# Miniprotein binders against q8gw64: the designs that were tried, part 1

All scores and structures are predictions.

Target 1, 233 residues: q8gw64
Amino acid sequence: SSSSQSLSFSSNSFSSQPESELLQALPSSKPKSPPLQLPWLIVGLGNPGKKYQGTRHNVGFEMVDALADAEGISMNTVNFKALFGKGVIGNIPIMLAKPQTFMNLSGESVGQIVSFYKIPLKQVLVVYDDLDLPFGKLRLLPKGGHGGHNGMRSIIDRLKGSRDFPRLRIGIGRPPGKMDTANFVLRQFNRQEQEELDHTFQTGLEAIRILLLEGFNKSATFVNTRKSMEQLS
Below, numbering starts at 1 at the first letter of every chain, in headers, positions and changes, except where a header shows other numbers.
F, E and O are the ipSAE of ESMFold2-Fast, ESMFold2 and OpenDDE, as the mean of both directions, binder to target and target to binder. V2 is 0.75 times the mean of E and O plus 0.25 times the DockQ between their complexes.
[cut] stands for letters that were removed.

## First folded at step 11 (miniprotein)

Design J27
Fold by OpenDDE base, fold request of step 14:
Structure J27 (fold): chain B 233 residues (1-233), chain A 83 residues (1-83)
Amino acid sequence: as target 1 above (233 residues)
Amino acid sequence: GSEVEYEIVFTIPKEDQPGMRRDIAQAFADENVDIESLTPETDKDGTVEMTFRITAPSQEAFWEALDRIYQLLEDLEKRASDE
């Protein structure tokens, strides 16, 4: 009677305790803000009041308003004869300004802002309407004259004849036929012109972001090489 | 808002540097905004480049502090021109 001892292999179930990897929350290194550049000033040119809203001569105001809306900047501060919004874009302090002095006195406001905030003229972007550019066409320049524009003349005169500040020119085209220029710039855009300008403003916003974050040359290349919507049809 | 931290650079006459540090320290002593003068400062051509770190409870509080610093600078420049 051979007693076959059945060796019962006790399967020790190794309960693999889940190593709770204590994800030591790496101390959130507060993002050291890169050393901030001096504040930027972006000035839109226009005339104050409801009768000038949506006019060709106020397209500089519309560009600043579009930037304010896109960046969540409230245009609610009144100082230096301007309406201001203050914000930050990519860790750059930015002031958006709409001079309320009327167009021909825009330099009074801009000169006060530049003097108070000690803004280098290379960090003063002026956005304005330009008759010598096709409708909806953007042009970024590092310097230049006023080109007959009364707001730009006022700014240059108040800045002691300095022309060494960047400008974003928004094309409004020339008056049709024999129309007076003063009457033309005070005409409102039609719906189709406004819809085209909304695309111009989106391009302008991106150009301003590139100017701030990547510098003038990249922004100028971006803006000045783009075809107008009319050249894509 | 969320707390914000920004470093701002000012270029002022070297003679105004002690006044600017004092006037900022006095103006913000009891404020919810911390303003640290970063060292070393850089001197060039009779001017000094001062860097301030501004820590504020919001972006709005940062801009209010910045406006106040520029007002203190204007007031200091005015005093220095009247002496």
Scores: ipSAE 0.551, ipTM 0.807, lowest interface PAE 1.0, mean pLDDT 86
Fold by OpenDDE base, fold request of step 14:
Structure J27 (fold): chain B 233 residues (1-233), chain A 83 residues (1-83)
Amino acid sequence: as target 1 above (233 residues)
Amino acid sequence: GSEVEYEIVFTIPKEDQPGMRRDIAQAFADENVDIESLTPETDKDGTVEMTFRITAPSQEAFWEALDRIYQLLEDLEKRASDE
């Protein structure tokens, strides 16, 4: 009676445990919190009313209007004795302002805006006409005096004598011959002067964008190295 | 519009900080604008730098909310000067 030892080969079924693919949850790229935004104030200087439109002393208003148009900002809010537009350039909240005071009272408006919105003076850009620059020439400065400009004097006086705010100067040149300065700044631009200023405004727009997005030094380099149309002829 | 989010810094007297937080929370409780106070705040020379994250349904709604926050701050500063 040969006892056939049936060797039961227990087939160890290697249960391949499915490797649970640890779905490494790709770290949800939390949208990087937008960088800290601080509002900027961009002020154009001029006089209100139709008789001052297109005048040399209103070139600061024209620069702000050109910026408003290029950025799709409506200049329809009236507050603090100014016309305002509110918008954004890139990720920077901006206020565009045209004080509706006479030029010599521009500081009343600007001082109220700066006080209400708690704007650091380093973020107040003033755009204005300058007799000491050639026509159509831009100059960006981090600080300075009023240079005899009544609007800039009014702003500095209202800001307790502070001069530490940026300014974009737009050259209107000196009066020809024996012409009085007050009469000269109230002259309208001719067609050729306006066509040159339109090019100046396009350069000014880009300079303001660089100032907001890339800072003062890059913008100042960009503006201050540009030739005017008169320097290209 | 598309939803917008911005972080804005306010510098106020340290004594006004609890008032400002309450006034913002009350003013925006039923609004479509979310105002988050970010921490830590920075104390310096008796002032506090407060950072707010403003989430709004549009850029226009953001500016309206921001104007309202600055008005609440002016009203608070006035009350503190009349005490």
Scores: ipSAE 0.567, ipTM 0.815, lowest interface PAE 0.9, mean pLDDT 86
Fold by OpenDDE base, fold request of step 14:
Structure J27 (fold): chain B 233 residues (1-233), chain A 83 residues (1-83)
Amino acid sequence: as target 1 above (233 residues)
Amino acid sequence: GSEVEYEIVFTIPKEDQPGMRRDIAQAFADENVDIESLTPETDKDGTVEMTFRITAPSQEAFWEALDRIYQLLEDLEKRASDE
C-alpha cells in the first residue's frame, strides 16, 4: 500500500504590486505662472510723407512695416504723434510705432508713448538707420549714444538723457566720395539695395522675435554674428 | 476671436492703490473683459507694483481694455497731483 504523500505546493501568490502608482508621484509641475508680460514698444525711425518713402533715413520705418506685415499687425492708429499698430508676437503684447513728428522730433512721440504706457526702457526697442554700419548690416545693442543720428538724439533727450534702451541699427553705409550726409540719407534705395534690405528685414524680424521670446543675449548673438549680402560678395 | 490672457504690471503711488482698484472695478463691471488683481503686490519707496491679469475675448478687446486702464492711471495721477 504505497502512501502517495501529496506534497501541497503552497503557491505563494506574489501579489505584483502594480508599478503604476510610482509614476503618479511626479510633482505636478505647477504651471509656471506665465512670465509677467509687460508690453513692448518697437519704434521705427523715419520721416513722414511720400518724399521720404524708400529713403535710407526711413529704413527704420520699413523694418517696422515688415514686422507689422509678417505679424498681421495693422499700422492704422494715429496717436501720440505716431502711426501705431497694436498686436501680439507669440504671447508678448507689442506696440509698433512710426513717429510722424519728423526725425528730429521723434523723442516727442516716443516720450509720450513711454509715459502713457509706463513702458520700462528695457522694453523700448528703437530701429534706425546707421551710417557707421555697412549696408544691410544689423547690430543689436542694449544701450548707447545717438551716434550723430538726430532721431536717436531726440529720443535720448526726451528720455532725460537715458541711454539704457535696446536699439536695432540697420547699416546704410557712408556716403560715397564727398556727398553730404543729409543728401545721402534722403536717397532712395536702388533695386539691388532693396533686394538686400528685404533679406535684412527678414533677419531683423527674426531678431526681434528672438528678443521678445528668448531675450536680448540670444537675439544679439543671432544678429551680431550674421554678415550682410554685401559682406558675402 | 480666441480668448486671450495677459498679466500686466503697473507701478503707482501706494496711496493711489485703493483708488486704482476701485476705478478699474467700476470701469470694467459691465465689460466682457475680466481684470483680476494678483497678489502679492510689491511695495518699495512709497510705490506699489500691481499685477493685473486681463482676460479678454480677443486681442483687440485686450488692447482696448489696456488702453482704458492706462487712461484711468493717467487720470488718477492727475488727481493725485492736484491734491
Scores: ipSAE 0.556, ipTM 0.810, lowest interface PAE 1.0, mean pLDDT 86
Fold by ESMFold2, fold request of step 14:
Structure J27 (fold): chain B 233 residues (1-233), chain A 83 residues (1-83)
Amino acid sequence: as target 1 above (233 residues)
Amino acid sequence: GSEVEYEIVFTIPKEDQPGMRRDIAQAFADENVDIESLTPETDKDGTVEMTFRITAPSQEAFWEALDRIYQLLEDLEKRASDE
């Protein structure tokens, strides 16, 4: 028979068919939409432990937790030095990671995942706190430096200096007065800020879905043109 | 059921390609994942990008197959380095 759906040894018919008949199946010849057909990795950055919960530096963890909840992905498994979950958005396989290495060593976790799953860097999205954006504003960029963020520095260094991975930056504002930036990022969000972040996280969820299903440019247009909660007040 | 179609690509090094094709197909079969089509593209360096269009009976079966396939690829890389 001319029909073959397996590379294993089977014989529904005479087994004289050459391997090239399996290649007669019609793949889609239309241009395939970006992004690539490989799994995505979505990394939220932060520090592990109860004492860091709710800090500005952990907003990346919170964004990934919101995504995991929305998509029904469990984050209870420890793997690759991360709280790690696997799922799909549409028919696209995704992995979610919250490195548990402390911020400065996030690259160790990310590097292990990327190496094991052969993930192209274009499909590694890193979500983190950004001092250069107003509170609650999101910005999606296709590449760039670390901007002084120790977790991003760790990832770039582990990837041998590569900066060619997308990032979703979450604005946390700047410290008031002459407050040290290190102290500011370790401060908790207050209740009003947490309430406003719910809106920010919903926008982030939509941006990630658009990124995976429709491509980077459409996601960047969607998220980069939205007003922050601070600007709307 | 909740059968779902997926499209996934693996890059197979030039070492032991027939064995890897067999083992990848077996990983899908063991999880009752049906291979709808298989399209190889051989690069100039001899590696093959193998595109699978598959139908999985569940997301769990899909990921169990994928994790096994990625482990097979990692094991091949280690054998190639030690030889």
Scores: ipSAE 0.419, ipTM 0.789, lowest interface PAE 2.6, mean pLDDT 82
Fold by ESMFold2, fold request of step 14:
Structure J27 (fold): chain B 233 residues (1-233), chain A 83 residues (1-83)
Amino acid sequence: as target 1 above (233 residues)
Amino acid sequence: GSEVEYEIVFTIPKEDQPGMRRDIAQAFADENVDIESLTPETDKDGTVEMTFRITAPSQEAFWEALDRIYQLLEDLEKRASDE
């Protein structure tokens, strides 16, 4: 293409910004950005079976189910010792897994998936219940320990002790009175708590979307600064 | 259906590149996935990163091709470990 210059300094009808006019005449040059090159794995932790449905320890299962429903991903395939689904968010391939090994053996499932698909650990998000967060609060962390959570311990052990994978922690509150932690996590959410968790899950869906499409820092800013549905007491 | 464009990377040993390139291309072809481009990048560690830009006719076709390719990679790794 040839360059052009303004013909008259004083005429608005003939004036144009030469660089702007020339650039507008050029063909569109920005190629389509390719999607993320490697799949994400999103794991929700819990215990299998009807007995454990709705328990606090299974809130990770519920978060992944909400994500699967929102994205139209079927979770009816059993593979890698998990209920397992595959799909795409935007142009990013994702895999959803709910290990069916019981909580303390979750690493058997996660390890098989990571090994088979060669997933970098920074693209493994684990979603689980957290006693140290107020009910309904979410926290996204890029790495860390297991905090005494048996499912996280199992995963870290299976990944050769690595702690370098993101986690989305879901606050389940603390046991009332003298109830011990083990019994508390196996208690079911009541109806009010389940209704409040629906809002928590919608925030979690958005956090996961931002994580995949815009990166960890933007997602962490979004989710870690939001107020909980339940006030601390 | 709705065609979707993907970019996916596979890393293989350099000595296996010709056979794996053929087998990966066959896996895509079997699912009617079109290969728009292939960019190999060789590292000093004896591996090559194979970047494929592809157009899949559906997400299902994309995942069926990927599952087969990951199985090929696992089979390759198993053979390299066995003598």
Scores: ipSAE 0.356, ipTM 0.751, lowest interface PAE 2.9, mean pLDDT 81
Fold by ESMFold2, fold request of step 14:
Structure J27 (fold): chain B 233 residues (1-233), chain A 83 residues (1-83)
Amino acid sequence: as target 1 above (233 residues)
Amino acid sequence: GSEVEYEIVFTIPKEDQPGMRRDIAQAFADENVDIESLTPETDKDGTVEMTFRITAPSQEAFWEALDRIYQLLEDLEKRASDE
């Protein structure tokens, strides 16, 4: 990755000149109001089926499973062509999805969820494996292309070509020597790699919590400036 | 569960705005979700971004109300496209 998180994400407030002044609701009497946010969708990418379990290509599924477990969210419901869960993080409503299409059809699932819940694209986080990052490194980016990832291509196509949604990229490294990319992403992680990924997932959980509760810039600073376990060893 | 406060925003199309406000409030009421405040902000195209601050008796009641509200919005959108 060569992208900087400093690409702008500032947006104007909803309105500075309300038309309905005569119908105003009473302000909250509580000292701290909940954050003003729309629901989030967090998507982990992978392929369904036992033969793909534990493969590098399914690391997005594993990240979302770790998040679901940490937040007490059940992923047992099948809806929108996904294993789908609903919950909250710090009173922020969230939806977790693991599309159960094949990877190259992930956009069918994501598109249905976004359309039904009217989710703004800036609140759709997609978590996936990335050959461009060192193993175990995380990068949070506000937008971008698909980078040759078929799941991301499917999502971008289904969202009418929009690239304006955040992604959390999980570095899986590059294939060694003469191994081709397709074979590499379908290999299972070994024991040492799983131990490193457990730490990576813990960092990813924290990055997602900061993203939802404190905003993109703070989360990107937290996750994009941290050294991975690979870099520290 | 324990009562929890939420802040949730819906974008309501310009068709049948009073009816949608009533129906959204009914969906919350049916699940014993209390509306603490309601703040509409009308966009340039006539759509309304409506912010609800609510207190739900449980997370389950909150999501049951939300799913019903999103179904109401989808049904309105389909009726509007059919005229």
Scores: ipSAE 0.268, ipTM 0.686, lowest interface PAE 3.8, mean pLDDT 81

## First folded at step 13 (miniprotein)

Design J41
Fold by OpenDDE base, fold request of step 14:
Formats: C-alpha cells, structure tokens, sequence
Structure J41 (fold): chain B 233 residues (1-233), chain A 83 residues (1-83)
C-alpha cells in the first residue's frame, strides 16, 4: 500500500499589491504661464548718409540690414531718430533700429526706443564695429564698457551709465601703421573685405537667432568658440 | 495673415493700474485685437507689473496694437507727472 503523500503545495497567494499607487499623479504641471515674450531691440551702430555706406564704422548697420533682409523685415519706418523695422524671428517679436543721429548721438535714439517700449536692457542687443577684434571676427558679451566707441558711449550715457546690455562686436581690426583711427573707421571696405564680412554677417545672423531662441549662453558659445579655433589654425 | 499671440509686460504705479486698464479697454473695444489682462504682480515699492496677452490677426496688427498700448502708457505717465 504505497501511501502517496500528497504534498499540499500551500500556494502562498502573494497578494500582488497593485503597483497602481506609484502613479503618483505628477502634479498637473500648472500650464506654464505663456512664456513672457517681450520684444527684443537689435540696434546697429553707424552714421547716416551715402558717404558712410560700406565704411568700417557702419558695419553695425550692415549687420542689421543683413538681419532685416534674411528675416524679411522692412527697415522703412522713421521713428525715434532711427530707421526702424518690426518683425519676428521664430516666435520672438523684434525691433531693428539704425540710429540716424550720427554715431556720437546714438544714445538719443536708443534711449527713446527703450523708454517708449519699456524694453529690459537684457533684451537690447547693440551691434557695432570693434577695433580690438581682428577683421571679420565676432564677439558676443553680456555687458561691458564702450571701449572708446562713441556710439556705445552715447548709449551707456543715455542709459544712465548702465552697461548691463548684450553687445555683438564686429572686428574691424586696428589702423595700419600710424593711420588715425577716425580716418580708418571712415574707410570703405574693399571687395575682399566685403566678401569676408558677408560670411561674418551669416555667422552674426545665426548668433542673433540663437540669442533670441536659445538664450545668451548658447549664442556666446557659438560666436566666441569659433573665434578661438580660427586663431589656433 | 496667421493669428499671433504675444505676452507683454510693463511696470506702472499701482494707483494708475485702473486707468491703464480702462484706457486699453476703450482703445481696443472695436479692434480685431484681443487684449487679455493677466494677474498683475505688485511690487513692494507701490508699483505693479502689468501683463497682457495680445491676440492679433497678423504680426502687423500686433505691432500696431503694441505701439498703441505703449502710447497709452506714455500718455498716462505724462498725466500722472502733471498732477
């Protein structure tokens, strides 16, 4: 009589506690307040009139014109002592300005625009020629002094000495030999210099787009790192 | 054009807030531009940060509306300085 001991496997019912509780409702992300889309002001520095076209001191105007053309913004409005254009880059409303006050009075125009539109200085990009940068080289800075640049001096003075606005510096290089700086900045670019600047403007456009859409740090990295690579080659 | 939406912010004295809201509402009552006043943030100095959402039928209409709002603000600031 083979007593088959039926091993009663006690099925320990592991009560599978429902994994349902670990769906902690991610706190319903309060609809992020629509991103505050304050207008940007992009200011190119230069002198008005045909005699200053294509001059080193007007490279800030050329950069703004290149931006206007690339973004389909018409620079046809005269307001705040500037040639003025309004448009959008991506989803960011922008104002483009070329002060018509002459370089040393650029602050009158910029100060009026900033005052009227209540533009935060962190959203005022000034584009200008820089003697301390090699020709065709860009540099984006979050703040700084005027560096002897009369337009930048005028802007800082009109902004009550504030220096906390971004600036895109376009290298024009230093005067050759004993040439006077004032005469040098009023010289037109030659054809080869203009062709090099057209590439500079394309890089400047992209830097401005990155600044507006991705913020200062990414744009500054984009602009300022390229310059270091080309100085090492 | 395509409809556009932007949010603008400016700071005024808290005492001027009711007038600015009336001036905007009156200026845009018959316009194809919607201006929604968002919740203002009051600063400790007696100023208020005004936030408006502008919905416009085009980018051009948005810029025209923006110019008008900032003109109303300039006109308000001028009145408040003359009192």
Amino acid sequence: as target 1 above (233 residues)
Amino acid sequence: GSEVEYVIVFTIPDEDQPEMRRDIAQAFADENVDIESLTPETDKDGTVEMTFRITAPSQEAFWEALDRIYQLLEDLEKRASDE
Scores: ipSAE 0.588, ipTM 0.832, lowest interface PAE 0.9, mean pLDDT 87
Fold by OpenDDE base, fold request of step 14:
Structure J41 (fold): chain B 233 residues (1-233), chain A 83 residues (1-83)
Amino acid sequence: as target 1 above (233 residues)
Amino acid sequence: GSEVEYVIVFTIPDEDQPEMRRDIAQAFADENVDIESLTPETDKDGTVEMTFRITAPSQEAFWEALDRIYQLLEDLEKRASDE
C-alpha cells in the first residue's frame, strides 16, 4: 500500500494590498479674499451758484463734472454741505464731491465727509485751480501747502494741519498786467480757453483712472510728462 | 443688477466691538445684504481694526448698506462720548 504523500503546496496568495490612492487633496484654492477696497474721495473745488459757473476758480468743479459724465455717475446726492455722486471705477468705490460752501469754507464739508466715511487722507484727491501753473497744464502732487488758495487752506486747517493728501492742480495762469487776482479767478473762460480745458479734462480723468487702478507714481508720470496745447504751439 | 462684493475696514475702541457687531446684525437681519465679519486685528492702543465683507444685490444696495454702517458707527461713537 504505497502511501502517496500529497505535498499540499500552500499557494501563499500574496494579497496585493490595494495601494490606497492618496487622493492628493487638490489644494483647495481658497477663494482669494477680494482685494481690500477702501472708498476714494475726489473733491472738486469751486463756489456754488450760476454766477461762478465757467469761472477760473470753478475749474475743480468742471473736472469733477467731466469725470462724473465719463463714468456715468449722477451728482444728485446732497449731504455734508456738498453735492455727491457715488460710483465705481473698475473695482474701486469712489465718491465725487463738490462742496457747496464758499471756497474759504470747503474744509468744513471735506472734513465732515472724511470723518463720517473714515477715509484715509492718502485716498482724498483734491482738484483745484492753480495760478502758478500755465493755462490748461495739469500737475499731480502727493502732498503740499495751500499756495495761497483759500479752499486748500480751509481743507488743511480742518484736517488739523495735515498736508499728506494728493492734489490735482489745474493751471489757470497768472492775471495779465495789473489785474487783481480775486477779479481774475472770477472771470469766465472764453470759447478758446474752454476748448483747451475740455482736452485738459480728458487728460485729467485718465490720470484719475490711473491713480485709482495703477497708483500714484504711474499717474504722476502720465500727467507731469504731458505737454499742454500751449506748449505745442 | 449684478451682485457686488466689497471689503471695508474701520477702527474702533476694542470695548465697542461687541456693540457694533450687534448693531450691524440687528440693522441687516431682514435686509437682502450679507455682512460677513472677518477676523479683527487688535492694535496696541486698545483699538480694533474691523473688517467686513459686504455682498449686495446691486451697487446701489452696497452704497445704502455702507451709509447705514457708517451711521451706526457715528451713533455708537456719540453714545460712547456721553458715558
Scores: ipSAE 0.601, ipTM 0.837, lowest interface PAE 0.9, mean pLDDT 87
Fold by ESMFold2, fold request of step 14:
Structure J41 (fold): chain B 233 residues (1-233), chain A 83 residues (1-83)
Amino acid sequence: as target 1 above (233 residues)
Amino acid sequence: GSEVEYVIVFTIPDEDQPEMRRDIAQAFADENVDIESLTPETDKDGTVEMTFRITAPSQEAFWEALDRIYQLLEDLEKRASDE
């Protein structure tokens, strides 16, 4: 025998007057029904090929691989120009994608998946390397620009300029000296950095589980206020 | 196996609802996915939102049915856009 968890609100998401219009007119005192449970898409960004394996620019691939391993999801299927996997966390269907385009064409893959599965953009989480965060720091944001990241630019452009999708940014550190950004993101993590990233990935896994099961605000509080191991020394 | 309940929503043109309802139901049935309820809701733009509450015998059965249904929706969309 199995237990069922039903979402009573799921049967009645659309109306002739959007819920937001009602909320703008009146404060609501009633509890809302749970939202419909549509699949999530979690995208890790990187460049394909052995040449790019282990580079800072591929840390999004590594985060998604860690999630896939933790949830028992195979990432060996090729579809939508991506290594693609499907699974469930709780009762929430998830799809994992590592676009196998070059980074600046990641939007071709993401756009195909979003269009085919009709995924609402607020349920598209993109995971990528961030030059403006300290190494190993995570940041979860509900929307925003591309910050100069070519993969994010590609996704925003393909989604007709929409920026209303969450992102999990992974700090990769800053270029030393006068090294340019393009060379820095293509450098490998050393072994110590990779071992410290294991902690970062465990925190990222928990942030993603909280995002899916408890909502964005709780996940953002968990991950955005968390001190890195570096800050505890 | 361990059965799991899902709530899944599809939107189609209202004129296609009878055939799509049958095709979607068949996709679930072929994977031994039970439909606990179906709630159609017609929108002002001539579409219907179809909400399915289902019980799947496994994650594999759920995704096999779902992928087939999304393919049906893609095929329908392509037919509507032809000439």
Scores: ipSAE 0.262, ipTM 0.685, lowest interface PAE 3.8, mean pLDDT 81
Fold by ESMFold2, look of step 13:
Structure J41 (fold): chain B 233 residues (1-233), chain A 83 residues (1-83)
Amino acid sequence: as target 1 above (233 residues)
Amino acid sequence: GSEVEYVIVFTIPDEDQPEMRRDIAQAFADENVDIESLTPETDKDGTVEMTFRITAPSQEAFWEALDRIYQLLEDLEKRASDE
């Protein structure tokens, strides 16, 4: 038999497997052990400061705030150049971050967190505003480019050009008329838009829960085939 | 009860297992987190994935232990970079 830290099988053995002296069998208990869990990082993008509160560009901050509130996670501490919180969904450890850099420097914050906690990039979800989606629509994608979004560009650059991390895109619609896109993302949502976004955030919360507990494909099916309140009647 | 069970994995170089097992065990003990089992799985690249099944008195104790362990991993990486 083997006294190593592993179970072993021998193709030359008469027995099914050797008894391990270094490991005890799992204790018998009525509740089953939870499955293997790796930590997740969920990043909401925006610009810090009162003048950016409620702007379209800060909708990622609002999504993460909604998640933090739902899970009882405090976002009051500053670490890694972010408002930063830690908690669990089920038994999966999660970290929530709202980088407090300016948008175009978001990668500095994200890079520090990923490096410290050794987070696999497939478990880094970035939540941000998307000009190419109808207002209030959500899209969950497993990878991709920055689409002209300066925060996403910053993150991709900091991660050495990697695009292999999931994103939850929140549709903010297109600028009206001849309005410049840079000006449009800095406009605040009106009251009616904020009410619609509350429903969007509830859908996003459910999508994130499914992502963590049931996997990307089930979450993508749930959120990517769902219409916004504006589209449903 | 108030105890919570977690299953968490850490990946370290195989040659660092004895030091890391001691230090991880101390980090859990400092927060009154019980180690129910440890299952190592050695990878082809000379690393080991150490899967811990633990029982923590609270999620706060769990995260305090985890933060200490991630600091240990950061320190290990820095020592490897300095040779």
Scores: ipSAE 0.453, ipTM 0.798, lowest interface PAE 2.2, mean pLDDT 82
Fold by OpenDDE base, fold request of step 14:
Structure J41 (fold): chain B 233 residues (1-233), chain A 83 residues (1-83)
Amino acid sequence: as target 1 above (233 residues)
Amino acid sequence: GSEVEYVIVFTIPDEDQPEMRRDIAQAFADENVDIESLTPETDKDGTVEMTFRITAPSQEAFWEALDRIYQLLEDLEKRASDE
């Protein structure tokens, strides 16, 4: 009589710890309600590649690079068809972005970033070149149209026609004489123009800091009331 | 770096709230980043404002955690759109 020892495989029921215990492991510490800090997106507009460096149409990239350098933010992350730097100004989380899509497709990049990070449009600052402002002149606006700027058009179109985001406009002036606008915006700054823009960037940095830390109205007052250097000579 | 603390907010359907909380808790269970869920605010349209406090050992760790949370949110939104 061969006694068949039935090996009872004790099924170790991995007791799935009830989903309720995992939810209780989140420490419900006393809500010190810190101020709600949503990330800001600061977008510089330009074209990628060496041939566009130092061009009037890339002054938005130069402003973002100047901000990155001043705040110690490395522009080394590549995602959403942009070059990014992630950092903080004071206590505010910020993303600096340079869309790598070319100017007319900047909205593809910006729309992906805004969608992924759920960024409120009031916290999307776009920095770009403006033909209708004097050279080196800054202007901060809470909203508006594209003004014929292809990058701004692309962004507005991708944001479902929304115009309710802040913009820092950097004056490049109008083309001299009968020069074509497309050829003018692709001209490099001369050394004297670059030296003046370095001062414009320092003013722009401070305007962005005021925008983040003290709000739009104080920043707009700071930027829009400054006399151009040309009005002091 | 120095320890950093930030609060993030995003809106989702109220029905997706339990899954999002679970996915975050599972994703950060063994991480050096503390994710505290604050009291959600429910909107009249059947959405909920989710609020999380992130405590991280560095600013880099905070941004990595933030990227992961928004990836979990994007993945949740995709699942909810396919049902």
Scores: ipSAE 0.633, ipTM 0.852, lowest interface PAE 0.8, mean pLDDT 87
Fold by ESMFold2, fold request of step 14:
Structure J41 (fold): chain B 233 residues (1-233), chain A 83 residues (1-83)
Amino acid sequence: as target 1 above (233 residues)
Amino acid sequence: GSEVEYVIVFTIPDEDQPEMRRDIAQAFADENVDIESLTPETDKDGTVEMTFRITAPSQEAFWEALDRIYQLLEDLEKRASDE
């Protein structure tokens, strides 16, 4: 047998292992084979239209498109005010949505899907751009606020103020110079950034697969490697 | 055949459990989806979680059954809201 070290950067670059496997003592009670496969909704946020294609604000759309391509899911159907696709990962049914509202109305789409498919909020993953993360960094959180993101505010408001749904945040960096946030998120990624995002999306695909097949804690351990902005400068 | 096993959970008001179990079973049967087992577990709020272990002949049959079942659940909740 040969030695293989997956995720070796977690022990060399980040303190991503503060606790033992005790925090992930699953399965602790009566596992059944096959494992329970609860339906998931995975939402990528963005703005519709050619004007917004390739912009930082639309990186959530691109992440979901990458997932759809990898899993062979068509995103051509318009339903629930979204480009909407259905498929499976393993034996777990998933729905992919790219709301075609404006960003600040994303909750109208997400709320309709959640209501119709009776999706528990812990099975709703929202993928979106984040100004507080370095470019290309991913962060998986089990719940939280909107962080000033208009799409997340819309979703929280439509879900009656509930913040109890996971999010995968994609770092887009901060505005250079005196550019305000609204203008920055509407700027397109350059060629080098788009090439780097391809690798970020592959990491995101793996994080989503781990989330669905192995649980939140294992996915968070895999993806939540953190570097400060000073370490990236 | 590309038969695939799924384990799916639906939450149903306890008072509607017998009729919804029949309707869900019919939705699966109409798409040639076999029910291998059904496990009900009651939650604290007067609902029951119904875990279905099923074998579907295709992903298309699986989703067609599921969409029909979700429509049944939507109709049930609409009736509850109207009365």
Scores: ipSAE 0.425, ipTM 0.768, lowest interface PAE 2.4, mean pLDDT 82

